# VHH binders against Glyoxylate/succinic semialdehyde reductase 2, chloroplastic (GLYR2), part 25

Target 1, 314 residues: Glyoxylate/succinic semialdehyde reductase 2, chloroplastic (GLYR2), of Arabidopsis thaliana (Mouse-ear cress) (f4i907)
Amino acid sequence: LAYRVYSSLQSTTPSTRDELGTVSIGFLGMGIMGSPMAQNLIKAGCDVTVWNRTKSKCDPLVGLGAKYKSSPEEVTATCDLTFAMLADPESAIDVACGKNGAIFGISSGKGYVDVSTVDVASSILISKQIKDTGALFLEAPVSGSKKPAEDGQLIFLTAGDKPLYEKAAPFLDIMGKSKFYLGEVGNGAAMKLVVNMIMGSMMASFAEGILLSQKVGLDPNVLVEVVSQGAINAPMYSLKGPSMIKSVYPTAFPLKHQQKDMRLALGLAESVSQSTPIAAAANELYKVAKSYGLSDEDFSAVIEALKAAKSREA
Key: E = the ipSAE of ESMFold2; O = the ipSAE of OpenDDE; V2 = 0.75 times the mean of E and O plus 0.25 times the DockQ between their complexes.

## First folded at step 11 (VHH; framework vhh_enristomig)

Design r05 (from r01 with Y32D E107Q; at its last look DockQ between E and O 0.41; V2 from the best seeds 0.00; counts 0 for: pae E 10.2 > 2, framework grips, unsure alone 62.5 < 65)
Fold by ESMFold2, look of step 11:
Structure r05 (fold): chain B 314 residues (1-314), chain A 120 residues (1-120)
Amino acid sequence: as target 1 above (314 residues)
Amino acid sequence: EVQLLESGGGEVQPGGSLRLSCAASGFTFSDDAISWYRQAPGKQREWVSTIYDSGDTYYAKSVKGRFTISRDNAKNTLYLQMSSLRAEDTAVYYCARVYEWDLSGYQDSWGQGTLVTVKP
């Protein structure tokens, strides 16, 4: 009808804030990723209620006009659609299913969208607990880090209840540049693991290239330039290459998290008898880099696993 | 122009403490993650610690438990509180912004740094 048509023309601008406010949005977790995601929803005119284990992390959101509730249960009880962005599977499960968790406030007619990065089994567990209440569940792990989250440029890898995907889509579009519906719960987490497995393998191979170029007397800065102009170009090579050559690894994606994702991806491959020997070899390098105390450095520090540890002693 | 200016270095006895400062200008300090690095004589520069705008902190294995990174967003200043200093901590210390790998790499020029000398 005419009202619906008018609303669609303006749904994503500040002038449509009241239209977007017809769905009450919960957001659980105000960490590095969750805070900017929630801020984008607020700035778009959504009616947002926030929670975080450390209340003070919600202060920026409240300052922008968000409501606050003291538990996940209270958030889901008062909201139509709740997003959760937690740092690890244990936190994601605890927020959904633990004491005062989301399951105690959520019910039929409501939806829970878990945008956390969790393993397949954890996502299935959370899905079962949410759906047992009569509510709908969507997993929606993201590709992208802090800056894409701030810019509304995340890529959502969704799976679960299709009606919830469709209901969530306008809000995913505020927080991201694209979204994929991948079918049943578990496929979002699986896609994320496969993507990160490829990324980790690419970085390990790139590290080998830098070191080989140096050993044979080539300028590794020229290698980065040559790579950037051809078919194998990837943004991370240009972004990380110069600092890798200088042996500095400012943390954007912690090495420990890349190693975890490699391990989980190898477990997934084992579960379906898929050979992934390149990823297996790369994971050994990430494990060696962790043993060198590089867990908190950027995953590009994997190059340190390939350096001769005692070359200066010869 | 982005500028990061390190200070607070000096000589100290083994087991002593120092507090380093990094004064920032030319960008919105409160929005960025900032790191400390160090370079010992004859060695490559190495990462020491990072603090994110969220307040989350990360440390290299060699300094964890002895160093504390912090920030004062009102003063656009990053700090490194160093305790239980060892001879191996002798280095020039630098601060630098952390960039997201998706959109930008490490692009800032290094400043002069601040020298920390732990006496033999």
Scores: ipSAE 0.000, ipTM 0.249, lowest interface PAE 10.2, mean pLDDT 85
Fold by OpenDDE, look of step 11:
Structure r05 (fold): chain B 314 residues (1-314), chain A 120 residues (1-120)
Amino acid sequence: as target 1 above (314 residues)
Amino acid sequence: EVQLLESGGGEVQPGGSLRLSCAASGFTFSDDAISWYRQAPGKQREWVSTIYDSGDTYYAKSVKGRFTISRDNAKNTLYLQMSSLRAEDTAVYYCARVYEWDLSGYQDSWGQGTLVTVKP
């Protein structure tokens, strides 16, 4: 099956500022990610209507010129294209399909873009419900955190209705530095799991490297420096390495969430009979770290699981 | 300029309680995650707790169940309620603003700290 590498479609010329203003945009969810994303759209001159469970979270956006609606239903009823950025799958489903949800306002000719991080099943569920109304659906989970959101530097992992991807593309370009179309719904969520699985595995490997360097009498700080200059460089190594060496794990990405993502990724692999032994091994380390009470610390705390194993062998 | 000022430190007996405060200025307090750190004599600075703008809270294993982090956005103030204090909790406590970039994390704008001493 020739996986047609859908080449990054060349950034169609930004529709003239004038064209962007003709599409009414809804944005559901004004959390740490949703708020700055919506702000960027407003700053770009888009016609934006906002909603959040907590109304006060909309006030800053309204102050910038956004419109407010009291429900997801009202937003989708009045907007051509609606984005949703919710904190978890349950919230994403509730906002889309629950009481006064998006599906009750949306209709043929309109689009729903879910930027929330959800599992594959949730994405498929929301897609089905939206599409049953006659509307189009696009999942678009993001790689990046609050700062990239603020700076419009997100990476969108999109999948679903291609026409909606094309329609949404100019707006995604406002909020992000890149976008990928990955085909069928679920592939966006899957991509995110795969990426996070790799990240978790890399961290575990890096942790082993730190400990091994120490064991053989090398300066682990020098290891961090060497790694930062080579082909295996990742920002997380340079930023987290020194703290790991000092056994300090300030939380940026909680270990429990990393372990969850490992679990989900392994489940995904199993569902397609794909062997992932490295990820499996890494997952066991994260489980051990959780058992040590490190769930709320940064996922780099996985190194503690390796330290404990050493003590049992001595 | 970002400023953080810790207060509320003092001497307390084992098993006692203490509440620390961190007054913040020079940035939009409500939009940022804020953390507590501590440094014991002769030891490295260690992470204690973080509260995000969402209200989510995280704790180091050593303080979980004993310490509670909270914030008052109207007052631009971070709090750390400490209970069941132990000798091992003796340290200078610092607050810091937290940035997150691609899950890497960054802390800046350290205050002068406030000393907590737990002794009989």
Scores: ipSAE 0.032, ipTM 0.568, lowest interface PAE 2.5, mean pLDDT 89
ESMFold2 (binder alone), look of step 11: mean pLDDT 77; pTM 0.774

Design r06 (from r01 with W101R L103F; at its last look DockQ between E and O 0.57; V2 from the best seeds 0.00; counts 0 for: pae E 10.9 > 2)
Fold by ESMFold2, look of step 11:
Structure r06 (fold): chain B 314 residues (1-314), chain A 120 residues (1-120)
Amino acid sequence: as target 1 above (314 residues)
Amino acid sequence: EVQLLESGGGEVQPGGSLRLSCAASGFTFSDYAISWYRQAPGKQREWVSTIYDSGDTYYAKSVKGRFTISRDNAKNTLYLQMSSLRAEDTAVYYCARVYERDFSGYEDSWGQGTLVTVKP
């Protein structure tokens, strides 16, 4: 299968390193995800040039041997292949297409790989702007967060120009454990939405399980343990279950963003006449949790939507 | 070693303001989400606010509109500007680094705390 990539073997061979050194790499965005991704590229021997809106975030990268440029335009002008990892669609569009943006330095023979998490429309917009210059475009949203980024264990959900996917693949293998090519631009963002729709539905179901176990006199901590030892094991159940039992929801993924992803996934399902009733029901719970003022809590706070009204705080 | 050191606690009148600081060292501060937590006497620790490296901020319902989290990445320092303080805000305030794994985060490093007392 395509996700069975033996990247560690490829990153340690002399011919692999020689191939990496023939491509100049730009990296736009040195946030939580971008900085460790770029660091992994530098440590593997890549020729990396970095930019960030806040210049001081580039200092660790420069200390590891990266070059610095003061604008996205200057980065793409001097690099063969540029990655962008921005926090939101507005920033991703601005960095690509705004003043001094990547489109003003990029040209035929170059590639732009947007590893940001953006909606389908934003990805298509960036793709059009990049491809109008004659350059190639690949969207590559990731599954994984800070620690997988540091460890080179991200999962890339790529879509766009196949030749760029192939050129980018060795670098994605340095930053991740697997990669998927999903065809046309928009399919990467769509896959991310589908994955997050499943995640949101899983959390809602888990919340029902916790509450039901408590209502019938079972220890919900034992439920979490039983789940962790069997076929339905998921890391998020073990990580969030104990705090959900205690009604504590420290934010790792905001509930408002999970609800947004549910809404967007339902819209995607409607556009192709795909029935997703479990996600629809889960989305109603996230909407109820938002109405309780829990938008900024972790998405596991969805359990509050299922509690009896008298148990809610005044 | 990751180190977090809170300061700026003290006594304040109801309706008053106070600014907490959290000095960070031993990690790349600008790359992490950082949270404030608080623990009142006899109560469990509760989340107050989080700021991501993107600048995105999130607040518990009980403090939203009264507290402002911010960061100075050049000084590796997290701040909590507290205003319109109430008796229920009396607590030891802690900062914590958020370690995130596959959209599941948890606090992996804590400071020793700074006491905020809002006089009756």
Scores: ipSAE 0.000, ipTM 0.273, lowest interface PAE 10.9, mean pLDDT 86
Fold by OpenDDE, look of step 11:
Structure r06 (fold): chain B 314 residues (1-314), chain A 120 residues (1-120)
Amino acid sequence: as target 1 above (314 residues)
Amino acid sequence: EVQLLESGGGEVQPGGSLRLSCAASGFTFSDYAISWYRQAPGKQREWVSTIYDSGDTYYAKSVKGRFTISRDNAKNTLYLQMSSLRAEDTAVYYCARVYERDFSGYEDSWGQGTLVTVKP
């Protein structure tokens, strides 16, 4: 069954500035990612209503012209399209389905777009609850961090109701540089896990390369340079390599979160009986690194797990 | 011009406490993650802690549980509360502005540093 990845690059004609203003937008969650995303919508001239557990985090957005509501329920009751960006699956579920949650305000004709990074099961759960109200659901986890969010350069990994994807597309284009429609709910979350799994595995491999280069008498800085110019180039190697060589791991993406994502990805693989031995091996290294107390350091600190293993053989 | 100015360094006995400050100017302080680094004599500079604009905090293994990073955006000031200080904490401490890019970050501005000496 040839999974036709319909990359329909349909150049959706820029909906005239006039059309964007006619849709009421809700935005739940004003964290590191949510706040700049919502700001971009406001700056683009969208009618935005915001909510956050901590009210004060909404103040900057209100200052920019956003409306405020005191609950997710009130936001979804008054908005045509609501985005949610929460920190974890528990929060995402709570905001969507908990007390005064989105499901109590949302109804037929409205849409809920969850941009949170959650596991597949959580996404499916939220989808079901939203759809049971008659509303449409779209998951849209993102690739990118705070800066891409601020710059409107996120990559949206969407899945769910196609009509809602189409409706949300102009707004996604404000907040991101690209968007993918991946079909059924859960596929967005799955894609995110797969990507992060690859990232973690790549870092572990790169770490091995650094240490091996050193062991054989090569300059690891030259390795970083060679890698940066070749087919295996990734920005993360050039950005993190020099620091890794110096054994400095300032946190950009916490090692504990990387390990979590590895765990979740392996679970996903298991659920479909897919072998992922490289990821499994990498995960063990991240676990070791965590055991060394490196959970809050950058995920590139995984190299320390490899260093310690050498000392035991010696 | 971006400026970072560390203060609060000095001599302290083992087990003692010290609070460092970093005064920031020339940029919107609240929009940036800020980090502490330290460099002991004859050693490489090492990362100590980072606080993000969101308020999230992270610590190196060596200082976790002993040091607390915080910030006052109204005062454009970064803090490092150090407790249970050890001889190995002796170093020049630097604050640095962090520029974050897609799961990576680099320090684009540094202070001049403040010396912390832990000795009996």
Scores: ipSAE 0.251, ipTM 0.737, lowest interface PAE 2.0, mean pLDDT 91
ESMFold2 (binder alone), look of step 11: mean pLDDT 83; pTM 0.834

## First folded at step 12 (VHH; framework vhh_enristomig)

Design s01 (from r03 with L103F; at its last look DockQ between E and O 0.05; V2 from the best seeds 0.00; counts 0 for: pae E 9.6 > 2, placed apart)
Fold by OpenDDE, look of step 12:
Structure s01 (fold): chain B 314 residues (1-314), chain A 120 residues (1-120)
Amino acid sequence: as target 1 above (314 residues)
Amino acid sequence: EVQLLESGGGEVQPGGSLRLSCAASGFTFSDYAISWYRQAPGKQREWVSTIYDSGDTYYAKSVKGRFTISRDNAKNTLYLQMSSLRAEDTAVYYCARVYETDFWGYEDSWGQGTLVTVKP
């Protein structure tokens, strides 16, 4: 049964280059993710106005043709649609609602799209404040890192005002390979936690597999190869497996962050009375790994927690 | 062409300090995470530390609290300040550029390494 991943490529008719240019776009935050995202919009011919706490970070974008404003307020006052990509919830809230924040410039008919990774509560807070101005709000946290951002290959996990989603869709398509509308504000953040929970659980399971293969006399490298060719293939297995076998854990995604995500996901599960025993078990392994001082190593270092458990049983 | 060149290696006594440098060229240094690795004689290469383009730093358990990774983007140079050196820190130290995808990164370029010897 070929699970036809119906990527409903709804061929949204390429809004004519002309239509994209008629909407004024604001972009707040020129960090690792924000800068390349904004660049892609500029390259696509969008009218982009940029802001960042550190002004100099806007210079490259201005060089590409972006406009600059000195505050989030000024950006939202002059732009129809404003994106925000901030590093943390505190920054996201400050930029949206703080001094000279977005809420002071934004108004009815305008939209605010927060692409930042924030917790559910922060997203709801920002949503409320934005909507109180009469503007529309959309959360749109992303799956992907810098390279996907640069390549316009992000996955947007959106939630909030549907009309804004529709309005923002052409721009999301410039910055990403896919977008999902997930309903009410908070669902985007939730989705991200669920995905990361799955990722953490998968890694733990894979770690068990590596160790079991070794225990039964199989070459774990062959296991990695077999897995990479099968239906359970994931890039993380082929990329991290060999290093795991060698007990080398160069940090791509810190173990402590994975454990945090596990914790948050379990909390989310608890809040809705959903049983997640696999994730719970995995989380315990990550906790153990942290206790071993592996917090800053790659989350694949969770395999070390499994190795230690063996020593206690012996 | 991407080039990484390590320097600063040498002999040092236990408890001593040493600073390694890695000069980068052939790419936009500021856009990449850079890592230190080391390989002791007869042992496998091990990860030591990574500094991301964001400035975030991470360390292996074995060096945490003793080593400090830093970068000067203006100089296209990576540094590793090593303190409280131990015999077990003896190794060839390598810098490597990290290519990042979603949650995954891999080292796509390596230097030739610099030897650090910790001996009484």
Scores: ipSAE 0.207, ipTM 0.704, lowest interface PAE 1.7, mean pLDDT 90
Fold by ESMFold2, look of step 12:
Structure s01 (fold): chain B 314 residues (1-314), chain A 120 residues (1-120)
Amino acid sequence: as target 1 above (314 residues)
Amino acid sequence: EVQLLESGGGEVQPGGSLRLSCAASGFTFSDYAISWYRQAPGKQREWVSTIYDSGDTYYAKSVKGRFTISRDNAKNTLYLQMSSLRAEDTAVYYCARVYETDFWGYEDSWGQGTLVTVKP
């Protein structure tokens, strides 16, 4: 009987500027993240067609050489591979499935890559609608914000149709520094949510450490230094610790977004009966910080939830 | 491509001074917090100082009062003015861009480092 020799599968992707221009790229959503992402594709030599609900947001992209279409449907009808970067699940669903939505222009042989940050259920819904047309779907939520998007330094957490992941890879590499393939749709959204849940819990525990060190007469700046030299070192402790000690919270990740991610992670945990008591406790602290009007401050402002109320001024 | 290039290292006697520079390119320098780290032979890399985009500065206790971090956003350059140097300050010094909101929650770009040697 036959023996088998397994070889490594290698992706065959465009490798030159001219080869990048042979795949027609759609890009839906020209917000704070989508605009710089699309600009990086255009600057790399890709053939890019853009759309945005507010047409004037497309003007910078057209100025760089992008084509414009007046609806998501028209973009997907004319493009091989379409990226969507929308601010919330409602917008992501509407652009994919709503009036003049992407599903009405997309078909077999085409791919839809949703780089939006949406919950697991929304990603699965969009996937089903796209795949019912015969097209391929990849969710690819991103880690990073405006600055990494401009710099082409995003991290993509992808899940969905593996052939689409392979086709999209060179374009993801233009927009980011790394990418992960996580299997079935929903796993990208879930991974991002789990990671952010851990981050929020870490910050809450760090805040307790700073305040305890102060109360027992230790120098909290020494605490930050001690933490930085050991196994629990994390960049955010070194970067935020000094400013937290000074009660200064310049916004890098808004507290309201961390609180939202804690809430969504608790919902995900409930759906699979996973206990996350540390995240639950941390979420209560973020909710208290919001009640103090700190929603737009950095999520490190959660330390304020652990402080006593200030005296009323005369 | 993000690039960070440290310079200004060298040999110095105890009590001496050095000024380190970190030239940044490939990103909007003024929008990021930037840190100095150092690593002595056989030791873990340790945080030295951070300057935020606001201009706020923070220092490890071991260097506070002796080192001054600064930035020139017009020249995309980070500085570390080192004074009253001690043998314990001997290390390779790195600058790092801070990616505070990414999936990894850590420094996402490092320079190659510049060696500072303080002779006994």
Scores: ipSAE 0.011, ipTM 0.287, lowest interface PAE 9.6, mean pLDDT 86
ESMFold2 (binder alone), look of step 12: mean pLDDT 84; pTM 0.847

Design s02 (from r03 with A33D V98I; at its last look DockQ between E and O 0.11; V2 from the best seeds 0.00; counts 0 for: pae E 9.2 > 2, placed apart)
Fold by ESMFold2, look of step 12:
Structure s02 (fold): chain B 314 residues (1-314), chain A 120 residues (1-120)
Amino acid sequence: as target 1 above (314 residues)
Amino acid sequence: EVQLLESGGGEVQPGGSLRLSCAASGFTFSDYDISWYRQAPGKQREWVSTIYDSGDTYYAKSVKGRFTISRDNAKNTLYLQMSSLRAEDTAVYYCARIYETDLWGYEDSWGQGTLVTVKP
């Protein structure tokens, strides 16, 4: 038995454009996110085979040089490493495990990287089914929207088989700007909740700062400038501050989704008996903002929860 | 490759006007909020103005009423019309694409800048 931890060469990880083309890449799902992700792999010189439930969605990829297969099974049978980007957990499970699904073509020596955003239970199910074939599994949900997907600027929060993380890393680097390995399947979702809890709490605190500065006769635009020059600077303060001062909340991240994430994070904290009183207080503000009909406004609209009813202040 | 290229800088007299342009390429320009920033020598960059993909506009207090941001999505070009210029407006002006991708990150891209000098 091997009783020592060894550090060895990553001989299966490509390091050049020509070496990227020696790994056969499958890509399942040519929706709004999957299509630009696959296009970035093709542009980088990867040997890409695509599938989508609606075949015509693959036509742009084939026009750029991709191969096509008519089922997830056929893609995984002919590829070394397969990515799946599906819109919801049911689709992700069906593509992996359903009729003609990926599990019927994948085997030992191959890897399946699910870049979909799914719940923990769904990811664990897919992981078990893939690993029962002898193949490796990595969940790799992304941070980013269509625009970062097109620009190759996604952030990957990965969990699962470490050897697959290492093998997939060059391809994740083509599609994104950073990647994290978080250990066991499910840790990506947990990290997402913790980060979103912090961000929601930060916005609530910032909103208090803006209003207090106004009430004591300071210029809130100067507050934004002062904050931006020190240790508490965050891009969202500079990005959101000016519009918050004007009481305008163009939606980039809906307030209802921030409130949902606060609720789920508080539930996670409860499950491990971790005190999160700042997040609890912030969540109450998001609930109040929802009651004001602001659910579809940007989450920065939480500042409205701190204003007096019918206030005319901007 | 995302590219932002500013132009239109130069010298002006106090009270004068300039129009800055920012040519954008490598992304779908109409889908993004675009901003102007400026940096005077020895100072930190400061936000000047933002135009959202919706066309909504916002301005720093120091320039409100004097500067007008606009965009031409057909030409992939951002503009800053500067009027009533003052010595304090002397700076290198940058266009920037800065957007929140979600709560986990943001993306920013910056031009090389164009110098505006308002004569003392």
Scores: ipSAE 0.011, ipTM 0.362, lowest interface PAE 9.2, mean pLDDT 86
Fold by OpenDDE, look of step 12:
Structure s02 (fold): chain B 314 residues (1-314), chain A 120 residues (1-120)
Amino acid sequence: as target 1 above (314 residues)
Amino acid sequence: EVQLLESGGGEVQPGGSLRLSCAASGFTFSDYDISWYRQAPGKQREWVSTIYDSGDTYYAKSVKGRFTISRDNAKNTLYLQMSSLRAEDTAVYYCARIYETDLWGYEDSWGQGTLVTVKP
């Protein structure tokens, strides 16, 4: 039974280019993610107003036709829908709620979409403050890095006000390849942790497989090939497997960040009394790998933790 | 076409310093993470260092504190400053571009390498 994940690509009829241009868009934060996201909106013909703490970072966007405002307040005062992409929770809160923050310009009928990666508490805080103004709030953390952002291939994990999700959907489709509505604020952040937890666990399991294959006299390269052709195939196996076999761990995603995500995910699990023994076991391996000084290597270096354990049993 | 060209290799005495360069072309250099690798004679290629598009840097344990990775986006050039060089640092050094997926990255382009020889 091929579970057809009906990604109900409800082809929302591309709101006519004309409809996209009627909504004034604000974009706060022109960092490595925010800038390309905003650019994509501009390129799509959206009316975009930009702000960044460092004004010069807005210059490229202004050059592309964006408007500039000197504060988050001014942006939200003039825009129907405002996106925010900030580097950390503190910045996200400051831009939303601090001096000259978004909350001072935003009002009923407007929407605030925070695409920043923040913790659940920060998201809830920002949501509350925005909603207290009468405006709508949507968290929309993203799965993806700079390149996906540039290519408009982000995955949006959204939660909050459903009407705002619907309103924001056409713009999310410009910036991303997919979007999910996950219900209550905080669920977006939670989803991101769950996904990263799964990724970390998968890598650990795969590492075990590599080592076991070697131990039983199989060519681990053949294992990688077999896996790549089977139902458990994932791009990470075929692309990272060969390097893992060679004990080369070029940093694409630092092991320390993976371990952090594991920790946070386990904390989340605990908070809801959910057992996650596989993730727990995987986390221990990542901790061990960190203790070996592998924090800055790729998270696939977790395989080294397994190798060391073997030496202790010998 | 994506091109990476390493330079700056040569002979150096133990304890010496050397600076490698990797000239990039055919893509928006500033948008990519870039890594250094090395391959010693008779050994497997190993990861040395990575610099993200954000400027964050990462190092292998073996070179941490001795090597410094940097980039000049205006020049489309990656650098590796090597100090306190050891015999075991002798290798062909390669630069590689990293393609980023939604969750992780992988090397999709490589240079031809530059030889570094550390000998008395």
Scores: ipSAE 0.108, ipTM 0.643, lowest interface PAE 2.3, mean pLDDT 91
ESMFold2 (binder alone), look of step 12: mean pLDDT 84; pTM 0.842

